VHH binders against q9xw16. Designs and how they scored, part 3

Target 1, 132 residues: q9xw16
Amino acid sequence: MSGWNAYIDTMTAAAPSIKRCAIVGAADGSVWARTEADNVFKASEEELKTFVALFNDVTQVPAKGADIEGVHYVVPRTEESLIFGKKENTGFFAVKTKSAVLIAVYEGPNEVAAQVRKAVESMQTYLNNAGY

## First folded at step 1 (VHH)

Design f24 (framework vhh_6fv0_2)
Fold by OpenDDE, second read of step 2:
Order: C-alpha cells, then structure tokens, then sequence
Structure f24 (fold): chain B 132 residues (1-132), chain A 119 residues (1-119)
C-alpha cells in the first residue's frame, strides 16, 4: 500500500460518516489512493478526469451538478477549492490541494456534513503544507 | 433579472397526477441544469429532480423514481415535472430552480406551486 492510504485512513477516521474516499491527481483524476473492500471507491478514471476538471471553474458547478461513482449530486454552492454535493441522505466533499483532489462520500443528514468538511479540509491543509 | 414562475399545482387524490410547469426568464435557460425542489410543512427544502441542459440526462430523488418525470423545452424556456401516482408524502410546495438550495436560501427559485394529495 502506498503512503497515500494513510491519508485515506486518517480522513475516514476523522469523520465516521464518510463511507468512501479517494485521493486523486488534480491534473488528470488518476487515483492515488482510495477506500477499498466493502467501501471501495468506484469512480472510473474517465469520471474522475471530468470531476477534477470542475475545479477549473467552480462557479459553474452549481448549475451543472457533479457526478461521482455514477451518482449525480446537486451542488448547492462551491468555493475556490471546494465542491460539495448532496443526494438524498448522501453527499460528498471534494477539496483541491496543490496537486490533488480529495473526495469524501458520506452518508447522513446535513448535520454530519460539517464533520466531513472538517476532515477533508484538515487533510487539504496538511497536504498543502507538505507540498502536495 | 432571474425569474422563475411555477404553475400546475393543485389538489389530487392519492394515485392522481399533476403536471408542473416552470417559466424561466432573465437568464440563458438552455445553459443551465434545472432543478425541482420541494418543501413540505415543517420540513426542510429537499431536492426532487434534476435535468441537464439538453434534457438527455435526468435524475430523481429515490422516492419519486418511476413516478415523476422531469423534462424541459428550451425553446420555450420552460421546465416540466410530470407527477404520476402521487402519494400523500409528495404534498409540498414545489419550486423550480437554476441552482440547488438544500443548504442555501433560495435566491433563484419562484414562488412555488402547491401540491396537495388527499383522499
């Protein structure tokens, strides 16, 4: 297992509502690490390539939504390095670092979203400071 | 200025049907994915359906799948929601929006149209 798996474990530990998680290259959506086994992150490379490209213009994402793992999420709003979406009792947070995109898919009501956001943003900060 | 005007709501019996319409103006309608959201009394705003710009892709809340159909006519700047097999749980104020508002105040949605389902 790559060293990136440790970061996946850290995020999932920080927010129990996170069900699946991935770290992908910001440039091409290549998977650096992901949750596996029963919680395998299932997004295809093509899908991830499209997804990470959303960060090129986040202002348009709410008008378009976002797809992850074949699931369409509504995107209420975005920030410069943050895209989050929701569907039913699920959602996702995606944050962009210097070279990566962290994606966390969670299950739960809106109240759990804050914890998920905190987890991914904390990792974002860490990785940015580390040069990634 | 963005304007959205919903219509088509009403009172129906369980199992009945309604067709909602949303007239859009003040923006390039065809450039935006459109959304239907609803709010029942004492409940939060919830997403119902989404349709992409060309209408080729549609998405639905699980509880309405197979019963609701979203469509759009870009030439008429109009969004539609065909609601079949209505259930009491579907009763709500229905809004169309060019953004999703589950987490934010609805700045770009209409006044809504009331759907009531009662025997």
Amino acid sequence: as target 1 above (132 residues)
Amino acid sequence: QVQLQESGGGLVQPGGSLRLSCAASGFTFSDYWMYWVRQAPEKGLEWVSTINTGGGSTYYKDSVKGRFTVSRDNAKNTLYLQMNSLKPEDAAQYYCAKDSYEYLPGDYRGQGTQVTVSS
Scores: ipSAE 0.007, ipTM 0.281, lowest interface PAE 9.8, mean pLDDT 88
Fold by ESMFold2-Fast, scan of step 1:
Structure f24 (fold): chain B 132 residues (1-132), chain A 119 residues (1-119)
Amino acid sequence: as target 1 above (132 residues)
Amino acid sequence: QVQLQESGGGLVQPGGSLRLSCAASGFTFSDYWMYWVRQAPEKGLEWVSTINTGGGSTYYKDSVKGRFTVSRDNAKNTLYLQMNSLKPEDAAQYYCAKDSYEYLPGDYRGQGTQVTVSS
């Protein structure tokens, strides 16, 4: 597939607790790359368009939560370029770059969340430096 | 090591008020965002409120907005939740949680403090 799949592979290798992830366009939620087959990222185009629009005003998100793959997550707080959420033993981290949004869904105990965030933020830095 | 101890719960009538406290130790309290979460007997764990490191930014579950106020005293390593106009739906075990990306009381848990709302 596209070269963008290499970044998906890099993130999942760095944090094996990532169950599914995607790189999508920040303007429209269009999928640039995602995990497939047994790890298919199942969010619809309509859901992703709604999700990336949350970055237009992250201060509104904690009260209402966020939906990814038909699952409603509690979002306890946000940062300017970061939305993260929890539901039971699953969660996600989503970060915005200049032109992309990276979304990683993970599963596991609390130590894995820190590793997933590190992987996603490392990729965010790389893509920003590459002009994306 | 990391310890969180909640207090201030009790039985109150609908429309009443309670102030919850959370005493923190074992970490640099002023470096972390803090949360209040709750769990009713027939419901899952619910996020209630968030406060940033300095106390200047706060967030609330929609159903408690305007009724609950979170605050913190970094000099005393203490987190507070002022609860006004309490409703039967607010009855739950309340926990404070340190920001660890999980925000759940599981791994940094105290025993919580019970809030009962009935006449």
Scores: ipSAE 0.035, ipTM 0.411, lowest interface PAE 7.1, mean pLDDT 84

Design f25 (framework vhh_6fv0_2)
Fold by ESMFold2-Fast, scan of step 1:
Structure f25 (fold): chain B 132 residues (1-132), chain A 119 residues (1-119)
Amino acid sequence: as target 1 above (132 residues)
Amino acid sequence: QVQLQESGGGLVQPGGSLRLSCAASGFTFSDYWMYWVRQAPEKGLEWVSTINTGGGSTYYKDSVKGRFTVSRDNAKNTLYLQMNSLKPEDAAQYYCATGDYYEFGSTYRGQGTQVTVSS
């Protein structure tokens, strides 16, 4: 049904260290597509509403961190359309487009984080150019 | 090679103050974001504060906000952390750190300076 699942597949193929990811609505956090089965993205509707609201003022995020799938991440800094965080061997990158927020949770050392960031930012650029 | 050397730690009473310094060499200090991180005995590494390249943007862990102030002097290649109203839970080995954007300052750390808060 959802063509958005193809973009999930594209991101995970580009960065195999992505453990779970989702594409959600920027306005409400509604899930458009997510990883399923053994890699199901488990954030609740309430958590996602709270998370996408962080993009309304990213400068407030580092003081409190961010919660994804019930895990609290430290966010040492933010950029205008990018929030990223780390908790030991687990991390995430989240980017906002015109209509969507892409969230990718990864596991591994800092070397794999670069590949995950590149995959997420490439998709952000693609979706913005497509009007999303 | 990147080198970071912390100093200024010590023993203080609760409510006391300390000023930590970090001398940086081996890289263009003014081109890098800098971080303060800490580790209490038998605990994991904890992020404390971030400062951007020019010193105009700073970020703090919620529990230290209003008590700690990070600053930098790019002409002297030095990073500072002013710590006021110190609490027992602030006792830790403090490290300055730098690194690539996604490394949260974990790639390059100094040897650290010990902060003890005791009556």
Scores: ipSAE 0.287, ipTM 0.607, lowest interface PAE 3.2, mean pLDDT 86
Fold by OpenDDE, second read of step 2:
Structure f25 (fold): chain B 132 residues (1-132), chain A 119 residues (1-119)
Amino acid sequence: as target 1 above (132 residues)
Amino acid sequence: QVQLQESGGGLVQPGGSLRLSCAASGFTFSDYWMYWVRQAPEKGLEWVSTINTGGGSTYYKDSVKGRFTVSRDNAKNTLYLQMNSLKPEDAAQYYCATGDYYEFGSTYRGQGTQVTVSS
């Protein structure tokens, strides 16, 4: 286990509705850590490269949506360092830190989204303060 | 220089308790989240618990929930892990770590303290 894996475990522990999670490089989408085994985060490197590039211009993302793990999500809105999407009873939250993008894919009704967001934003805040 | 030093490990019977400590130095302890991880023989390093800077938020591996309690004393630069109702599968080398010093997947942790659970 790498140090980044501990962050994955922390986020998943904070929000049980998170099914898969990854920490990737903001510059190139390289995978630093991700959930594995039965909850393997399945996005390819090429896909992640494309995904993290969305943060270069988040204003356009709602118009086109976002793809994660081969699944297309509707993106209702974005913030400078936040992209979130929904698809039926699933969704994702992606937040950008100084050097990373944290991605959490969750399953559940809209009510669980708040907890997922809180989990990833808490980690975002911590990592930003730490310089990452 | 960042230093972490674990202590408090030992041999206990199943159902017993131990309290681990981690003395931290070389950084502003109160500004960083802290972690406990462990490694059992022939197993990889696994996450056990996380505590945020103020101690108000704690997170646990499912298998230790309700049995382990992480805490910290920022005035003493010390991290704790209270382990109750210990099971044989809890036997491992336990390490404290600070995530702020992780880079690109690297792990910074102390030398660890051995926990053995046996009848």
Scores: ipSAE 0.342, ipTM 0.701, lowest interface PAE 1.4, mean pLDDT 91

Design f26 (framework vhh_6fv0_2)
Fold by ESMFold2-Fast, scan of step 1:
Structure f26 (fold): chain B 132 residues (1-132), chain A 119 residues (1-119)
Amino acid sequence: as target 1 above (132 residues)
Amino acid sequence: QVQLQESGGGLVQPGGSLRLSCAASGFTFSDYWMYWVRQAPEKGLEWVSTINTGGGSTYYKDSVKGRFTVSRDNAKNTLYLQMNSLKPEDAAQYYCARESYPLYEGDYRGQGTQVTVSS
């Protein structure tokens, strides 16, 4: 195994409210690791390529929103390396590192969203410090 | 207590303009990102616009971009939405909302102001 699954396990252990997540290449959206089986992250190669390209100019994202796993999310604001969105009770956080994009999908209220955001941002910091 | 009070709605013809206001009290207005959201009778709550704490960064739903302008006056604790070239699809109850990350619906919303667009 590549070992990237260990980072998926770390994030899901830290935030059990993450329903599905993935670590993908920032340049091309290639999947490095993702949740599998009953919690499989189902985004297509084409969707991920489109999604990671959003980080080329995050200021354009709120006007159009973002699509993950065939679900269209409203993105009311962005930060330089953070895109997050919501559709009713479902939401996501995506963060960019030097060479990766981490995507986590969740369901639940703001307490859940806060837990998921913290886990994703902690992993973002770790990977950036590791040179990824 | 946190309070938000919208005003400025009304009946307008297609192509017309309205300026909505939101008066905020009970919190430090300049510390919060603010949102405008709307809800039509047969539809769910829809995000319209975002403005940052200082007013220098704004975002808009694609269908209102170029027609609507959000602004704020932190000295007056007031949020504004200038709506130009109004379309029938813009008819809705409009609410201002204080950010409760990541809620653009906000934990604190006003009572809303009704916008009707009739030919």
Scores: ipSAE 0.490, ipTM 0.764, lowest interface PAE 2.1, mean pLDDT 88
Fold by OpenDDE, second read of step 2:
Structure f26 (fold): chain B 132 residues (1-132), chain A 119 residues (1-119)
Amino acid sequence: as target 1 above (132 residues)
Amino acid sequence: QVQLQESGGGLVQPGGSLRLSCAASGFTFSDYWMYWVRQAPEKGLEWVSTINTGGGSTYYKDSVKGRFTVSRDNAKNTLYLQMNSLKPEDAAQYYCARESYPLYEGDYRGQGTQVTVSS
């Protein structure tokens, strides 16, 4: 287990609604760490390469939505380093650090989404401060 | 609570211009990216334009690029959309929103303002 797995565990612990999550390279979508076993993060690196490229122009994403793990999500809005999407009672939060993209897929109503966002953004802050 | 109020819509001929305004209240306007979206009859809601918090970055639907200009005045809590060279296909109810798809996060959009383009 790489050191990045600890960050996966931290995020999932911070927000119980997170079902799957991954840390990927911001440049190429390479998987650095991800949830495994019954909660395996299923996105291919090809899909992730496309996904991380969305951060090159986040403002266009709401018009197109975003795909993760073969699921198409509506993206209500974006921020410079934040993309989030929704589909029924599921959604995702993706944040960009200096060198990585953190992705958390969750299940629940909007109320749980706030906690998921907080977990991911907290990790974002930590990693940024650490130089990642 | 969040409140958005659009105005400035109307009837114009093709090639005409309109300037939409959106008055925002109930939240810190300057903290949010803002969006213009529109819905034509029997069509779904579609994204039109986005502006970041400071107004330094603006983005547009391809079909409106070069014709529409989004801007904001954070001191006045107001969002604008200058629409030039209007086309019949621009006719729609125009909404300002904190989201491109408000229905997914509490419908943070106004009542809308109607834009009609007809000779």
Scores: ipSAE 0.005, ipTM 0.264, lowest interface PAE 11.1, mean pLDDT 89

Design f27 (framework vhh_6fv0_2)
Fold by ESMFold2-Fast, scan of step 1:
Structure f27 (fold): chain B 132 residues (1-132), chain A 119 residues (1-119)
Amino acid sequence: as target 1 above (132 residues)
Amino acid sequence: QVQLQESGGGLVQPGGSLRLSCAASGFTFSNYDMYWVRQAPEKGLEWVSTISPSGSTTYYKDSVKGRFTVSRDNAKNTLYLQMNSLKPEDAAQYYCATSPPLPPYGQYRGQGTQVTVSS
């Protein structure tokens, strides 16, 4: 079973504090898969296109912050393929692979954030190794 | 070895409906996410919808939500796109695919089926 929804399911099983999650195209922010029903990922196509473009120069992101689902997040720092942000009890981790950007929005304290980061980075490694 | 054959396109008036089909062969259809993608004249390939292997999870481009419904019949190796309330901006060549619209776009897509909206 190798559908993109299986990757969403695997990651949310590993980190149940993920509230909403999506896998989008790195070039254009097109949605390949996202959480559904009670946990539907609500970012617009325009917002996602703007968001994935942040990976073109991550060094500029801490000064500007990042917007996901209409929420402005403070981005304390970035790594070449990782953007993460915080707003009170809510946060996100976004990682870039060769062809995709994986975005996970979570709620909870720092212990929860660490678990979410682990799940997202694990999936990033898996997708890169699979050629995505 | 992967073969995809789209059908069901045509000319409709704004507000009309069409049902597209994609007949798949040469791979284990039930193990794959399936995608509908479209390309308007002189534009790039645009993602429209995704459906999970079991058919239980679906995703849509924001501009088609509530109007388009993707479904699949794994026993028949067939993917469908029900298109309601069609708008002029929906006019495009429609393709089914076994991968998201990654570069190079349309790796395992078929020949497509043309949808025109107007007279």
Scores: ipSAE 0.007, ipTM 0.201, lowest interface PAE 11.3, mean pLDDT 82
Fold by OpenDDE, second read of step 2:
Structure f27 (fold): chain B 132 residues (1-132), chain A 119 residues (1-119)
Amino acid sequence: as target 1 above (132 residues)
Amino acid sequence: QVQLQESGGGLVQPGGSLRLSCAASGFTFSNYDMYWVRQAPEKGLEWVSTISPSGSTTYYKDSVKGRFTVSRDNAKNTLYLQMNSLKPEDAAQYYCATSPPLPPYGQYRGQGTQVTVSS
């Protein structure tokens, strides 16, 4: 059986610096899957609704930053389907597919960011090709 | 093979309550998020609720918040949906599923159980 949890496991396995991860609906921020146990993704539904709405106009996001799990991140720049943020030794990558937003929160030095990005973008590509 | 079987639907008056059950087999139930989805006549499938593997985290469609409660018993491989203060707009075929509704791909879900709300 292949559930959405498998996609979470795939991303976290690909980038060990990922601490928490979630797959949510692009339209409404509904949670499809997330990390659990010691690494529970803690964003509220309301917060996720606000977050996914950022993709409606990503050009405005760097000016205001982004909030995930009650933490405010600075957003250096955005792409059409990519929002990433930083705060000290933490950060996040969020990518948008046809129907979903993949969010990965990571901890570590700047060097780990590339691996995190690769993990979420790989999943983005896979899901897009699969029609998700 | 993954099998899901919903039950507990029926006819209730507005303001009434129902408790749906979903019996799961063919996979490690306790490892997966579980979902409730519903389909009203001439409408597509819509997400209703999600519950984490441990049951510690739950999510709800805005329109059912405060009225519906999702829970699970992993020892019994069973998913539940307590529906209180039912409204006519809640009438639908209700399914338990292993993923949210996402075309064009299907999802593992049972035959569903019918919920009708009428005075």
Scores: ipSAE 0.015, ipTM 0.271, lowest interface PAE 6.7, mean pLDDT 88

Design f28 (framework vhh_6fv0_2)
Fold by ESMFold2-Fast, scan of step 1:
Structure f28 (fold): chain B 132 residues (1-132), chain A 119 residues (1-119)
Amino acid sequence: as target 1 above (132 residues)
Amino acid sequence: QVQLQESGGGLVQPGGSLRLSCAASGFTFSNYDMYWVRQAPEKGLEWVSTISPSGSTTYYKDSVKGRFTVSRDNAKNTLYLQMNSLKPEDAAQYYCARGGPYPPPLDYRGQGTQVTVSS
């Protein structure tokens, strides 16, 4: 593994309801690490490049939504470094650090979503403190 | 005391090449994953490459695959990054870092060596 997979393992252990997740470069969307095997995060390079560019102006995102793994999500609102979306019983949280974007796709009700958000935000804080 | 010291940076034209070195001391170099990370002006740290303790397994950020090659000489406690086909987007301060149980390494990083790509 690249070593970054240890962070993927940490997030999925903290929030087992995460179905798929990835850590990608904030500048270009290039994958640093992602879930594998039965939980393969399968967003294309082109889609990820488009997705990370949303963080250049998050205020535009609620009007258009966001696409991850070919699925269009409704984005009800954004925060400066947080985009989250919902599609039926599936959702995602994506947070931007200085150099990375963490994306976690989950399935389940609101209490599950809260746990996933906490795991992703904890990792965001950790990486920002590390200078990423 | 753990120390990491990078060298080999410089100014190069797009398409050019540079070879970076990192001299390690104060720990058993051959027991650790080693990393190359970079930081562009006004940006955070960005992971570039990882090499296993034996040197047999390497990983790269997608945008540098095929252009960059990481290697190590455990007898000399030295880490290398061969950078070919350099692009303006590769301009950054490059650091080597010691791997820990959780990358990115948080314990030790060198002072860095500057890579500038300009024409």
Scores: ipSAE 0.013, ipTM 0.433, lowest interface PAE 7.1, mean pLDDT 85
Fold by OpenDDE, second read of step 2:
Structure f28 (fold): chain B 132 residues (1-132), chain A 119 residues (1-119)
Amino acid sequence: as target 1 above (132 residues)
Amino acid sequence: QVQLQESGGGLVQPGGSLRLSCAASGFTFSNYDMYWVRQAPEKGLEWVSTISPSGSTTYYKDSVKGRFTVSRDNAKNTLYLQMNSLKPEDAAQYYCARGGPYPPPLDYRGQGTQVTVSS
């Protein structure tokens, strides 16, 4: 297990509604770490490559949505380093650091979204400060 | 309880205009992203536009850019969609829907208002 697995554990612990998450390279979508076992993050490398490329122009993402793990999400809006999607009672948050994209897929009522966002943004801040 | 009620739909000719409204109640309207979606016959729900809680940020489906304008009046708990230069392919049942301050999944939408575009 790489050291990046610790960050996966940290995010999942911080937000119980997170079902799966991954840390991937911002440049190519390569998987650095991901949830495993019963909650394995299943996005393919090709899908992730496409996904991380969305951050090149986030303003276009709401028009077309985003796909993660073969699931299409509506993206209501974006921020410079944040893409989030919705599908019924599920969704995802993806944040970009200097060199990585953190992705968290969650399930639950509306109230859980705040905690999920906080979890990934906290990690985003930490990694950015660490130079990643 | 959360309630959304759309209005303003109708029949227009191609090139015509409509202004949709959505009256919101049962929640702090100004805390939530709001968006419009539409559903044409035999088609799935389609995203049209989103507006941030403050109204400072708006997004549009490519096919409606330059023609549709989303806005909101938080003091009146009302969402709007100005639709200009309407096309036949814009015909659909239009719904307003609620997002969230930390973008929760879509959880509420109204009964919708019908927009028909025909010469």
Scores: ipSAE 0.006, ipTM 0.226, lowest interface PAE 10.8, mean pLDDT 90

Design f29 (framework vhh_6fv0_2)
Fold by ESMFold2-Fast, scan of step 1:
Structure f29 (fold): chain B 132 residues (1-132), chain A 119 residues (1-119)
Amino acid sequence: as target 1 above (132 residues)
Amino acid sequence: QVQLQESGGGLVQPGGSLRLSCAASGFTFSNYDMYWVRQAPEKGLEWVSTISPSGSTTYYKDSVKGRFTVSRDNAKNTLYLQMNSLKPEDAAQYYCAKTYPPIPSGDYRGQGTQVTVSS
């Protein structure tokens, strides 16, 4: 209900397959908003600092993977402002804007993954256009 | 309408102390996280501190940990920032904010109070 939580609500409404998500600062991994209660995003401060630093050189990520909420994900490839990974029936998409990183964790098959990617990329475009 | 009014800024020497206040109105203050943010000349907006609605959980920018203390008085709708051992790098316009960073479609911060640190 707070300012940045409205953007979390927009993404989860666009892709109901998102189980947990967060908007964090690109420079430091500070949490601006995250899903709470039954869908709490559980990443620690130190994990988020490590995660956002991956965007400094995304080409190195496929060799080592990525950790989110204590879960190690295989990252098959990256794009300039996109890191995505899969572990069994769970996956994530993370996109970087000028000032933020959006992280969405989902469960389900490739069709569900495509919808989640579209939702986070739409929000990425919106925030970049707004100067974030 | 949300209103936030900062006060308590001023000029201090390095090592000095200041206590900033923020008077809030137009929303249920006790239901929201509150933020202190700052902006120095020629620099971007920097997050400084966050305090939970009850005041039981606080977070700080690494460079101010141990020197700054955020607190709130929900009965008075007032947010505070106690700043000790001030350094020249702390000189900035300080704002209290209802959201951080500022949301794209709105502005939920006050006009700020200036902190100058010089000999």
Scores: ipSAE 0.000, ipTM 0.199, lowest interface PAE 11.0, mean pLDDT 84
Fold by OpenDDE, second read of step 2:
Structure f29 (fold): chain B 132 residues (1-132), chain A 119 residues (1-119)
Amino acid sequence: as target 1 above (132 residues)
Amino acid sequence: QVQLQESGGGLVQPGGSLRLSCAASGFTFSNYDMYWVRQAPEKGLEWVSTISPSGSTTYYKDSVKGRFTVSRDNAKNTLYLQMNSLKPEDAAQYYCAKTYPPIPSGDYRGQGTQVTVSS
């Protein structure tokens, strides 16, 4: 298991409402680690390239929405290093570090979203402090 | 107000078993991931286990995998931790929590229940 896989495990352990999770390169969307098996993160490389590019101008994302794993999400708002979306009882949180984008797709009531956000933001802080 | 109350701790011999319970109130229990954490003397708070709202997904600290089992009864607003094959290093104050320990924002856990493992 790569070091990045350990971070996937940490996030999923922190918020098991996360159905799928990935760590990708911020520059090109390359997959560094992802959930596998029954919870395989299914986004293609091309899709991820497009997704990570959204962070180049987050202000435009609410108008466009965001696509992950072939699913289109409404993006209510964005922050400089945070994009989150919703679709019915599903959603995602994506945070950007210095060199990576952490993506967590979750399913459940709105109440679980806070825990998912905390999980990915905690990891974001850790990785940023570590220089990643 | 969020309230969590642990019970079921005690003194056991190595290899023994305990079943911890956590009674939850003050929030929609069935909507939240729940956690077990523990703190041994002179050590920091450490994560032990997580369970999803439905109970369908569980995670464990490596050192307790295969020995501990987390479960929940949402109808009773109760979280459980079955601890088998207990080791001396498992001795600690055990807490149920609504927040993941490594996350600094917010700390919702009970008063804890003491687990002692000694021959």
Scores: ipSAE 0.016, ipTM 0.284, lowest interface PAE 7.5, mean pLDDT 89

